# VH-VL binders against Arf guanine nucleotide exchange factor SYT1 (SYT1), part 6

Target 1, 216 residues: Arf guanine nucleotide exchange factor SYT1 (SYT1), of Saccharomyces cerevisiae (q06836r405to620)
Amino acid sequence: SRRSSSIVNALSSFVNLRSSSLSSSRQQHLQQQQQLQQKLDVSLEDLPPVPAPEFSDSCKDFLIKLAPYGKFIGIILTEKDDEFKKNCLNYLLTNCFEFKNDPLDIALRKLLMFLELPKETQQIDRLIMAFSFAYYKAQKSYSKKKGIECPWSNADQVYFIAFSLLMLHTDYFNPNNKSKMTKHDFVDLVHNDKYSGGNEIPMAVLTYFYENVTAK

## First folded at step 1 (VH-VL)

Design u11 (framework fv_umesolerbart)
Fold by ESMFold2-Fast, scan of step 1:
Structure u11 (fold): chain C 216 residues (1-216), chain A 127 residues (1-127), chain B 107 residues (1-107)
Amino acid sequence: as target 1 above (216 residues)
Amino acid sequence: EVQLVESGGDLVQPGGSLRLSCAASGFTFSSYSMNWVRQAPGKGLEWVSFISSSGSTIYYADSVKGRFTISRDNAKKSLYLQMTSLRAEDTAVYYCARDRSYYDILTGYSPYYFDYWGQGTLVTVSS
Amino acid sequence: EIVMTQSPATLSVSPGERATLSCRASQSVSSNLAWYQQKPGQAPRRLIYGASTRATGIPARFSGSGSGTEFTLTISSLQSEDFAIYYCQQYNNWPLTFGGGTKVEIK
């Protein structure tokens, strides 16, 4: 929960902007609440009912309200196809996570250390799509600042690879699956995709991802 | 429609044991905290025990602590009360009751009112 | 533990009259107080929570008021089905505690 302290500090920055005169006391309470939720084995059902966004709420305002929910924020923001909640998730991933120096597999691992993965396929899709957009944006910005070419063509390509890595992890570590996906199978799966640009990813990059994801 | 149905009440000797069950229907059981409340014949209501929606947090009245164990099975939509070392003072109708208690960092679980009650099951402890 | 005291123990009222039931807490419970109705041989049912919020399906003749340590349940025009025992309950602190009950009976 050492890594959880980073996201707690980032989320607390939103509280500071809203209530400057009481921000220290309020920020401290919020940090303690989030840290305890990360340590305790509690379910979303044990927490107060999730507040509905008010018409006047900005993404920052709503995220401040959600801060006490900690690891469940990803599940809350992806519950349904909602443009405001999608914008809030994009705001969270753009402002509270640092992805510029991370290879995709490490960035994905970082995301899932702080936000609990939803159970529904549609919710997983929304979370990973928002992550992929934020990751691509960070990588493109960093590459431009350094004067180098971005290795990623677009967010859709990032999404396809990120989801493929998630599926690989699930397949490889499932004890009931006796026919594990090989490195060759993974490369072929990714390279057969022309629509999302999976075919554009070098074999060396995919083999690195495979080796990192399948390592314990 | 929300329903809570208790069972297991019986006549038991002092020092004996008994297990009560509460079957829930008509709502998402796993989303609600549950309680046991008892009422001695001709007397008022007494809170006995609390269990959070996940089962992670449990509280007991001092009068039953160390003798009673509350538990739940969310897959079976059932609440249980295992009673041991029963005393004459435990004679009562036992109700299961639903609430929406939630966690608060300063106070622990914030208690809540009971919105639905079962019909009760009678436990008589006598020789 | 917070001690809840209800008065009177028994209230005799004629149909159509107003009934006023009192509940006192030994220390402040804010507005975290509920009222329940119990008829002979039946389980309690919720009437009021948050001291003054009427539960869904409860007739408008039932109203609650108060905060801190002093609370009141009022039945503005008592119907035949309202003759029952009424309990107050604080849910501000663990352990949860109930009043001794007020029996509302026909005069």
Scores: ipSAE 0.000, ipTM 0.420, lowest interface PAE 20.2, mean pLDDT 81

Design u12 (framework fv_umesolerbart)
Fold by ESMFold2-Fast, scan of step 1:
Structure u12 (fold): chain C 216 residues (1-216), chain A 127 residues (1-127), chain B 107 residues (1-107)
Amino acid sequence: as target 1 above (216 residues)
Amino acid sequence: EVQLVESGGDLVQPGGSLRLSCAASGFTFSSYSMNWVRQAPGKGLEWVSFISSSGSTIYYADSVKGRFTISRDNAKKSLYLQMTSLRAEDTAVYYCARGPSITIFGVVTPYYYMDVWGQGTLVTVSS
Amino acid sequence: EIVMTQSPATLSVSPGERATLSCRASQSVSSNLAWYQQKPGQAPRRLIYGASTRATGIPARFSGSGSGTEFTLTISSLQSEDFAIYYCQQYNNWPLTFGGGTKVEIK
């Protein structure tokens, strides 16, 4: 559609602007900080028992109670089928993180720098889905306020690309994997998903993401 | 163009066997989980079976356990459903449907909703 | 297994009106719920996943909401191409289960 073509062109321009503004050293610094945070060896069982939410608690009230749990907040809020905790996660990602003007890879690193990635697949899915929705909402609001086109077509596209970036990172930095995904493999993987909008992402944008995610 | 095409539906007597095939095109078949979903004439959707992208994880609906076998051939970009001990209540249009997946800690992990569907193939179990 | 119940079974609306479809789970499915549209003689088409996320290419008039056991699909300003049967599906627990469907038909 004309709108899709416009968004693709805007995304390419946005990434080129972001690439010139965000140096590889800045991206390496954020990646190193994330790795250091994940190596902090305090486990959840070393902390006091997680408080149950009180009937009268707002999301803000409960998040204040969870502040001492730091990196475990994502794990705590995604552990069970709990509508209140899900609402608290959405509140956290929408109001307590700043994603406007961040490229998706930097925003994802920012999330994982502060919140430990859960080990259970369903919990990881809940966390990244909530992140992708919050990120898209922030980008759309920011672009509207600035009078520019949003680089992203919809939250589904953000969700797909965020998971593709997690997959790339896992593939590339897994010491048990001796056959690493190439730029060509990554571009092909993303472009084969037409219904999630992966085919709408320009090759230059995908190579930018590849190089930044795979940089040490 | 992403496409799934089912084949193999036929008229079969109760107790008989039938093999359904689904041919994939326009995407990297080996990167996606696959499902079989059926729909009896005039009825709703019923999930039948799931297979992960590698083929290592398989699930079945209780109504077909021990009678149906799901499999895939990633080199041929094909999904299969081998049906045995067929019953009248197995009469339905059978759809193959794709599920998205991600890789977490080196493991390809499927999502369990379906994003692309074939047009279906009719299986009729009658004497 | 988790039983999915959709209501109403049939909804009669005029073009331009709002349609609200309900889906209830027998136990919590968190936000792991998808909505599909099926037109006569056609395969189902994905509309929404994660209870509220629109699939790529799905018009803005479609919106999903809810979590836990109560879910809603809303179609604002119904178009002629929206007359179809709509199914919800939970993907929180094995086996995967679908609702019985809601038929949206013209008055």
Scores: ipSAE 0.000, ipTM 0.422, lowest interface PAE 14.2, mean pLDDT 79

Design u13 (from u1 with heavy chain D99G L100D R101L F102S L103Y E104T W105F L106F P107S Y108P Y109A Y112I; framework fv_umesolerbart)
Fold by ESMFold2-Fast, scan of step 1:
Structure u13 (fold): chain C 216 residues (1-216), chain A 123 residues (1-123), chain B 107 residues (1-107)
Amino acid sequence: as target 1 above (216 residues)
Amino acid sequence: EVQLVESGGDLVQPGGSLRLSCAASGFTFSSYSMNWVRQAPGKGLEWVSFISSSGSTIYYADSVKGRFTISRDNAKKSLYLQMTSLRAEDTAVYYCARGDLSYTFFSPAFDIWGQGTLVTVSS
Amino acid sequence: EIVMTQSPATLSVSPGERATLSCRASQSVSSNLAWYQQKPGQAPRRLIYGASTRATGIPARFSGSGSGTEFTLTISSLQSEDFAIYYCQQYNNWPLTFGGGTKVEIK
């Protein structure tokens, strides 16, 4: 049921140096850690203590050190309000994920398939805001390259819709509640937000997101 | 035009029960999360409870959990707070407040408030 | 729960002066902070949300700033109608929590 995450695969590609500067022992250690995460329902507490960044570490250097933590990387990088870790998260989402051809709901699903959603609201906000920035940048770049119009006005609009989709999913799939958020509730809620540009999203697009997020 | 009107506040004895109502008008009630916020005489604001637009997600302050029940009727455009096992410390003006979906995953800043309804718990 | 601490508890200011109100969170709330004004016998009115975004209809003399744990509400030229109690509120974590309030009164 486990499969190799795209994040683990992308990070492992940075570790494989053809100049033989990376030791075979380091490669073996990373492989062992990746196998442990893939085989078991592992919690963060089951893994070795998270290494602190060294003075000379670039974001890439630190992310390579975090490769064994796989799905927990998002939780680790959003743990506190830290500029270096924020830059590492932005680097990860911009360079190690491919969002350019993804609808927002699919991109969000891709993010959460490979990175575990934090439990604290402030960490969720940091993760989803960083994701939204990376997604918007990828969409803007892709649209420009292909000569088509970008459907998104700015990263804040993406952030608002991404959080709306997370809220919808949580509300809709709560098994202890009898009254679900309807398509009409969702569309009206999004369209009533003029400051985030929710009112600028076409009805068909919002209907598409609702149906895909609530589908089984 | 857009307004919230609370009702149901009364004098009640400790251990008693009371049901508060909030009637919404001028907006699509079913599209907004709703909250109850209270204020004891001469004291500050205290958040009490949250209910999502559909009614499926509910949160309570620890001080009222197990004693108060929030609910809504979207067809009647009404919000309710059923209070049981009332204590002197529950004496407060109870405000109905509209949730405004901002950039926060769990919580709105309250953009529309009702006038409040006074609950007094005293012998 | 996140504890919100407002200072000072009471601020005495003359009309036309600048008022600066502080709000501190016991842990980071990012920018998920709102400010409310409450006059005697009235419901609270939202002034600021997202730490610095002024709500519709709120005069330009009100401004919010800060992020993380330290926040400030500034009233640049206090008018007679601004004498009230001001509350900060975090909406970053459940349960939602308010500060104890700062009473702005005439010097």
Scores: ipSAE 0.007, ipTM 0.427, lowest interface PAE 12.0, mean pLDDT 80

Design u14 (framework fv_umesolerbart)
Fold by ESMFold2-Fast, scan of step 1:
Structure u14 (fold): chain C 216 residues (1-216), chain A 126 residues (1-126), chain B 107 residues (1-107)
Amino acid sequence: as target 1 above (216 residues)
Amino acid sequence: EVQLVESGGDLVQPGGSLRLSCAASGFTFSSYSMNWVRQAPGKGLEWVSFISSSGSTIYYADSVKGRFTISRDNAKKSLYLQMTSLRAEDTAVYYCARDRYYDFWSGLPLGAFDIWGQGTLVTVSS
Amino acid sequence: EIVMTQSPATLSVSPGERATLSCRASQSVSSNLAWYQQKPGQAPRRLIYGASTRATGIPARFSGSGSGTEFTLTISSLQSEDFAIYYCQQYNNWPLTFGGGTKVEIK
């Protein structure tokens, strides 16, 4: 129904309101509201039971049912290795988020401002891998449309850098960590990893990401 | 149940070829990087090859470069190892193993294997 | 390639005793080290990754320590099911490399 379609569109519009084109005061207000909501000690167990998908549900149908769960949608869709829920997550990240004009650090920030990071390592992996696939797809399509070369070689490279940025953020903002990762340390860490092509990313790009991730 | 099942192991003559398969079930195969690890009878573990989740990044042990080709079919949830120019030294149980680049909570690369298949025996003998 | 050396090759212990297994890397692997257990006729099972992080479902009696080039796997009170071969593995550099293994056998 059009009502259900409007809910999905509203979710997408809300996420896109955090784009870099918003005023600094509105961005700060949205960031403070998001941080305040994240600090509130509301758990998924405090909410009504999560609805099970019906056989006839499309990904869109199920996402509409999950809309009231807001920040917990990422946790719900990554709870276990489930083909339907994985498809719903991919649909969400492809159709309800706008990544084509975002640097990776901004896109990752956008994801995490809207979706709460799961506590289990396997769930985090599922979320960040799905994000990386959606981001790479958006970047590749955008670059082709603009007639420019895509800066990313593949989704696995995006995944490696996205995860590295998450670790950098955690390391840098952890009050218990007295020895913060420097810009030089981060560049060396990424450039020494030949597993996923981190060594292929230019120093200037990694320096840019470091500066943005460590900014307040 | 999360599992990996290898198949294709056989007795083959030196210089021959053989293709191993690994069927994944119980998890989203397309989201995980995969490895082949082998073990000669009575010997230790030896890493053979790596393939990323998309299939775009591939690495080989020097002992198999130019002779073995790793590949995957995410739609079929299958991993493959095409072996050519086989030698007696390639005789081993071949395991497929699931991998991840990073563990978020520890901040460390995961090139450690959390799920292994039961293995398939390849014997290269005249 | 980074060479991983495990010692001793064989460790004979009685049930209830503490077992300490060593793994040495030819160059620093930071904390990018895993430990696996393998029983006869079975696939390896991951015990530890990141040098000291216990994998999900692994009993508390297993613990890992070390960084750089020197690593230790400790089994604080051996159970009958712990008699197996243990392998260390570095994942700091390509190619990935394993140690030669330590066989933990009943005394």
Scores: ipSAE 0.000, ipTM 0.458, lowest interface PAE 13.0, mean pLDDT 80

Design u2 (framework fv_umesolerbart)
Fold by ESMFold2-Fast, scan of step 1:
Structure u2 (fold): chain C 216 residues (1-216), chain A 122 residues (1-122), chain B 107 residues (1-107)
Amino acid sequence: as target 1 above (216 residues)
Amino acid sequence: EVQLVESGGDLVQPGGSLRLSCAASGFTFSSYSMNWVRQAPGKGLEWVSFISSSGSTIYYADSVKGRFTISRDNAKKSLYLQMTSLRAEDTAVYYCARGLRYFDWLSPFDYWGQGTLVTVSS
Amino acid sequence: EIVMTQSPATLSVSPGERATLSCRASQSVSSNLAWYQQKPGQAPRRLIYGASTRATGIPARFSGSGSGTEFTLTISSLQSEDFAIYYCQQYNNWPLTFGGGTKVEIK
């Protein structure tokens, strides 16, 4: 077993949060929803100072200390290019998330429902790269267990597509951007990247991802 | 460590040509859009040109359109600026600057090179 | 093109004091505004992007605010290493444009 009961319980509680579905008067519903958003709208700066890892801490020990920080764990573990925190992030993503039967866009949504996306590009890069490694590992293990070929060549290819989907979503739903990326633009962009294996992804798969990411 | 190193700056006569290079290291160059930004001696920053990660989308400042050509070689991790019909007003330190990963989006620049000086004088 | 105007051109401040720098856009740039620091003989260094987001490694004394056409960079307690020229940049529309810069110098 690769489970950590303390981390799994804390993270499961957060990941399994349900949205309220109430059929009340419009005004009462909106007021309650606004109060809920205000209560949940906390920044990292509103929390106690983040503890530094101790010399004797394992990744599991440090993640237990970070459990109260919930959605900010990704931001905390990617703040610096630090091997210990990178190992803790890898441990978190391989042992506390389940990606084996998820299409990439669903797995990415699962990640971002639990972990807040960092704002700095270098931190986003570290988070999505760690996610991509964990996702690729899970997909490869699952495919081997089922006796089928893994659809992904390597973690770098997963990273390229995952980051492309993240940027597509951010751009497409930004009200200040009047020049939205089309499906054709997205497919061409991905297919022109030979070095990251984007050219190896079938057009049907890329259009599937585009349509799912932009469907809202 | 992300590094951008410009080269090719020189003293050239008005009407002359010059090619600038920018060598990238420490990141996946082929995934990022790139920009050229210049700064005349004692003056402010002026954006010159943009190239997308694939090289398919290119933009220029009006002051250089038709005279400058931006290009890149992703296999060599290099960015280029071919300058022709140079004018005294083109005298500046030229910086390469890293844009956004994958997309043709407008962005700020997170990493800059040290710059290379181009002097256009008779 | 969108014209970026910075004021003042020069700001004289003593160490430990607060410095407030202004940047105005000729039309709305939403929150698509960045701030850069440049020391003599050096390349610019990004401080702020998205009008208010501090770049990685930038000290907490630097803060950005504003949206639309009016933006401010604040240095809450100026240190000796903060004497430099500061530029704002809009990235809302092509072409990308920079302000003329504000020189922060010792009083």
Scores: ipSAE 0.000, ipTM 0.457, lowest interface PAE 12.0, mean pLDDT 80

Design u3 (from u1 with heavy chain L100S R101T F102I L103F E104G W105V L106V; framework fv_umesolerbart)
Fold by ESMFold2-Fast, scan of step 1:
Structure u3 (fold): chain C 216 residues (1-216), chain A 123 residues (1-123), chain B 107 residues (1-107)
Amino acid sequence: as target 1 above (216 residues)
Amino acid sequence: EVQLVESGGDLVQPGGSLRLSCAASGFTFSSYSMNWVRQAPGKGLEWVSFISSSGSTIYYADSVKGRFTISRDNAKKSLYLQMTSLRAEDTAVYYCARDSTIFGVVPYYFDYWGQGTLVTVSS
Amino acid sequence: EIVMTQSPATLSVSPGERATLSCRASQSVSSNLAWYQQKPGQAPRRLIYGASTRATGIPARFSGSGSGTEFTLTISSLQSEDFAIYYCQQYNNWPLTFGGGTKVEIK
């Protein structure tokens, strides 16, 4: 029965599980190790070949096999439109990350602290979509437990805002971009997408996100 | 899942007009540049028009310049091609194609294509 | 406009053999070249971009090489599902231009 805890702890070596707050020293140490790995220019090609999932593997089984690949797990699980790998990514984001009391910008930074952002557009789309679904579910559950209204209407709205935040960061800090996105431009971008519910997000919340993303 | 669905293709008389639409889903439409690419029956691919994510930058192939107008409605997640003064040589399947650009870098190759809509210009 | 020329127009190859497709630009396009696969009745599918970078989900048997004016797409160990027309596209200069295509027929 302790084997379940050891498997969760193995996954937490490469993902943040703040539910283990009583083990803050260990979580801090693991976060430092993960951040150090991200700061090193270690390429996926420098690691052993990625194992293929075996027919009998559950998502949990395969994720345990991927634990040594650390920051590259997101890239591995989004490499192609694969139902099993998509289910494994959803499992990882739902069970190994804590998003329930995080504002979206902090949750997104938490994700990217442990998982390297893929280079290809479709891989980024798959990663951020899976993140948005997990984040929305966590927020909905948390709001229900606290007896408050969920600030998010659905996962598509979260996805749109999360992607907009990534675009803002890249736009603002890209030295080749001479026309940086202003706070007004960002609010207009979000509020013009009525089908994704961007128009439903209060200006104060978007201003908060803009200030936080552009501050670093 | 990224999807692009074209509509509006029809049989039209030479000199006529037609409006094509492309409905986007599964991605943040307002973050991507979009293109129209056509293919005449039994022939190769021909690029028609480009529109930037904001709609402020637009380019056309010389063969359609002054006759076709590309536009987009980011709120409706839709791309349009207004065609006027149609000619027999405009007969083709018209594809909506997403530029692979994200985060403001513009490479101008296409990562997703719709299934196309057929435009036939004939008397 | 930059003219893209593909050769051969048609290539017949037995399954398991290597196929090499050529694409030539009328002036330098650096490495700004993409390859697409189009199967009968389907929209084109992106294979390679940046002359040599394989797109996500594309099998390792597909590889691209070249720079400037001469480019090649290689399919090692050709499979039956590789029957298709292949197009190169330059994105170095406006207007964007495609090659005439190479039809790969499985012998």
Scores: ipSAE 0.000, ipTM 0.484, lowest interface PAE 11.4, mean pLDDT 81

Design u4 (from u1 with heavy chain D99G L100P R101L F102W L103F E104G W105E P107S; framework fv_umesolerbart)
Fold by ESMFold2-Fast, scan of step 1:
Structure u4 (fold): chain C 216 residues (1-216), chain A 123 residues (1-123), chain B 107 residues (1-107)
Amino acid sequence: as target 1 above (216 residues)
Amino acid sequence: EVQLVESGGDLVQPGGSLRLSCAASGFTFSSYSMNWVRQAPGKGLEWVSFISSSGSTIYYADSVKGRFTISRDNAKKSLYLQMTSLRAEDTAVYYCARGPLWFGELSYYFDYWGQGTLVTVSS
Amino acid sequence: EIVMTQSPATLSVSPGERATLSCRASQSVSSNLAWYQQKPGQAPRRLIYGASTRATGIPARFSGSGSGTEFTLTISSLQSEDFAIYYCQQYNNWPLTFGGGTKVEIK
């Protein structure tokens, strides 16, 4: 039990775990913010070498070993196309984040508040794909429990929209880009993608995402 | 895992035509821009053409402009290069190469490459 | 178009030695430069992008430096698997252009 609480505390300090009994103290919240601030100016190269997973490690075991790496956990778990690390990332996103009833843009913001976005396209792809699977699963479970229809058809549709939002944000706030994507361009681009299911998303929802992502 | 598999390379006469294909798997094809890069036997790499994720933005190297047409079919997860008016100088291994994600920052380097398909233009 | 010039054309080194490869752009490309490794009969493999960022899985002995018009790829302690042709590529301007390559061969 003491050991189990240590596991939960190690994970929660870096991944914003939501307790089923919801207990939040002002001191704990301040400590979490201070921990994150301390890690904002540290690069991965400044930390000790990342440990390799051992044969006997569960996803929990390896994630506990990675806890000191904080915001870099996403980068570490997406470094290579590795089945064990992919399973650990899926475990993290499914069990240590709460995405139910979150709009996609809020869930994506929640992810990126705690995990630094990788710089390499293939790592970004692995992170956002795993996020999209976890988000879709959480939203489908939530909809089933509430007796309402899930607005998302599958994880690939979520992935397409999540990536579109990430690229919109990156491009819109890039000072070197003088040709910003307009709301009309974004909505048309997304809504014309029949194969990723962008056409199934109401235009009002896409407009909401555009306004929210570009607001600040 | 990400895979790009080229096909369609063949021996063709000068002035002839040939269509290359690249089959993508292991990633959401419609989210990525794609490129063709070629390499003449014993020579260096030469960028040939770019197509954006939606197919709306297309660029060509001057050496192939007006003769080659890049296209994609996101439903079939395939990239194409239609080559016409082929010249001996077009003899090369043609690589399919993945570009940046949909409408991202300037990062037009290539993270994944296919194995290549050989096009020989000779009489 | 931006012309990329690599030197030397061929570099002969022994295992364990340092190899230094140069790439020069005819105009500034900022840090928008990538390095690729190509072994005989294989497709190119990405090594470095953004002039100095190692791609995932690339050993620490590979390092890139430079900005603007002058760039360097360094292999600090050459291994037998590192004998290959290396290409630089600028992605600052269209059309995308590659250097002519540097062949690193065993002495």
Scores: ipSAE 0.011, ipTM 0.529, lowest interface PAE 9.5, mean pLDDT 82

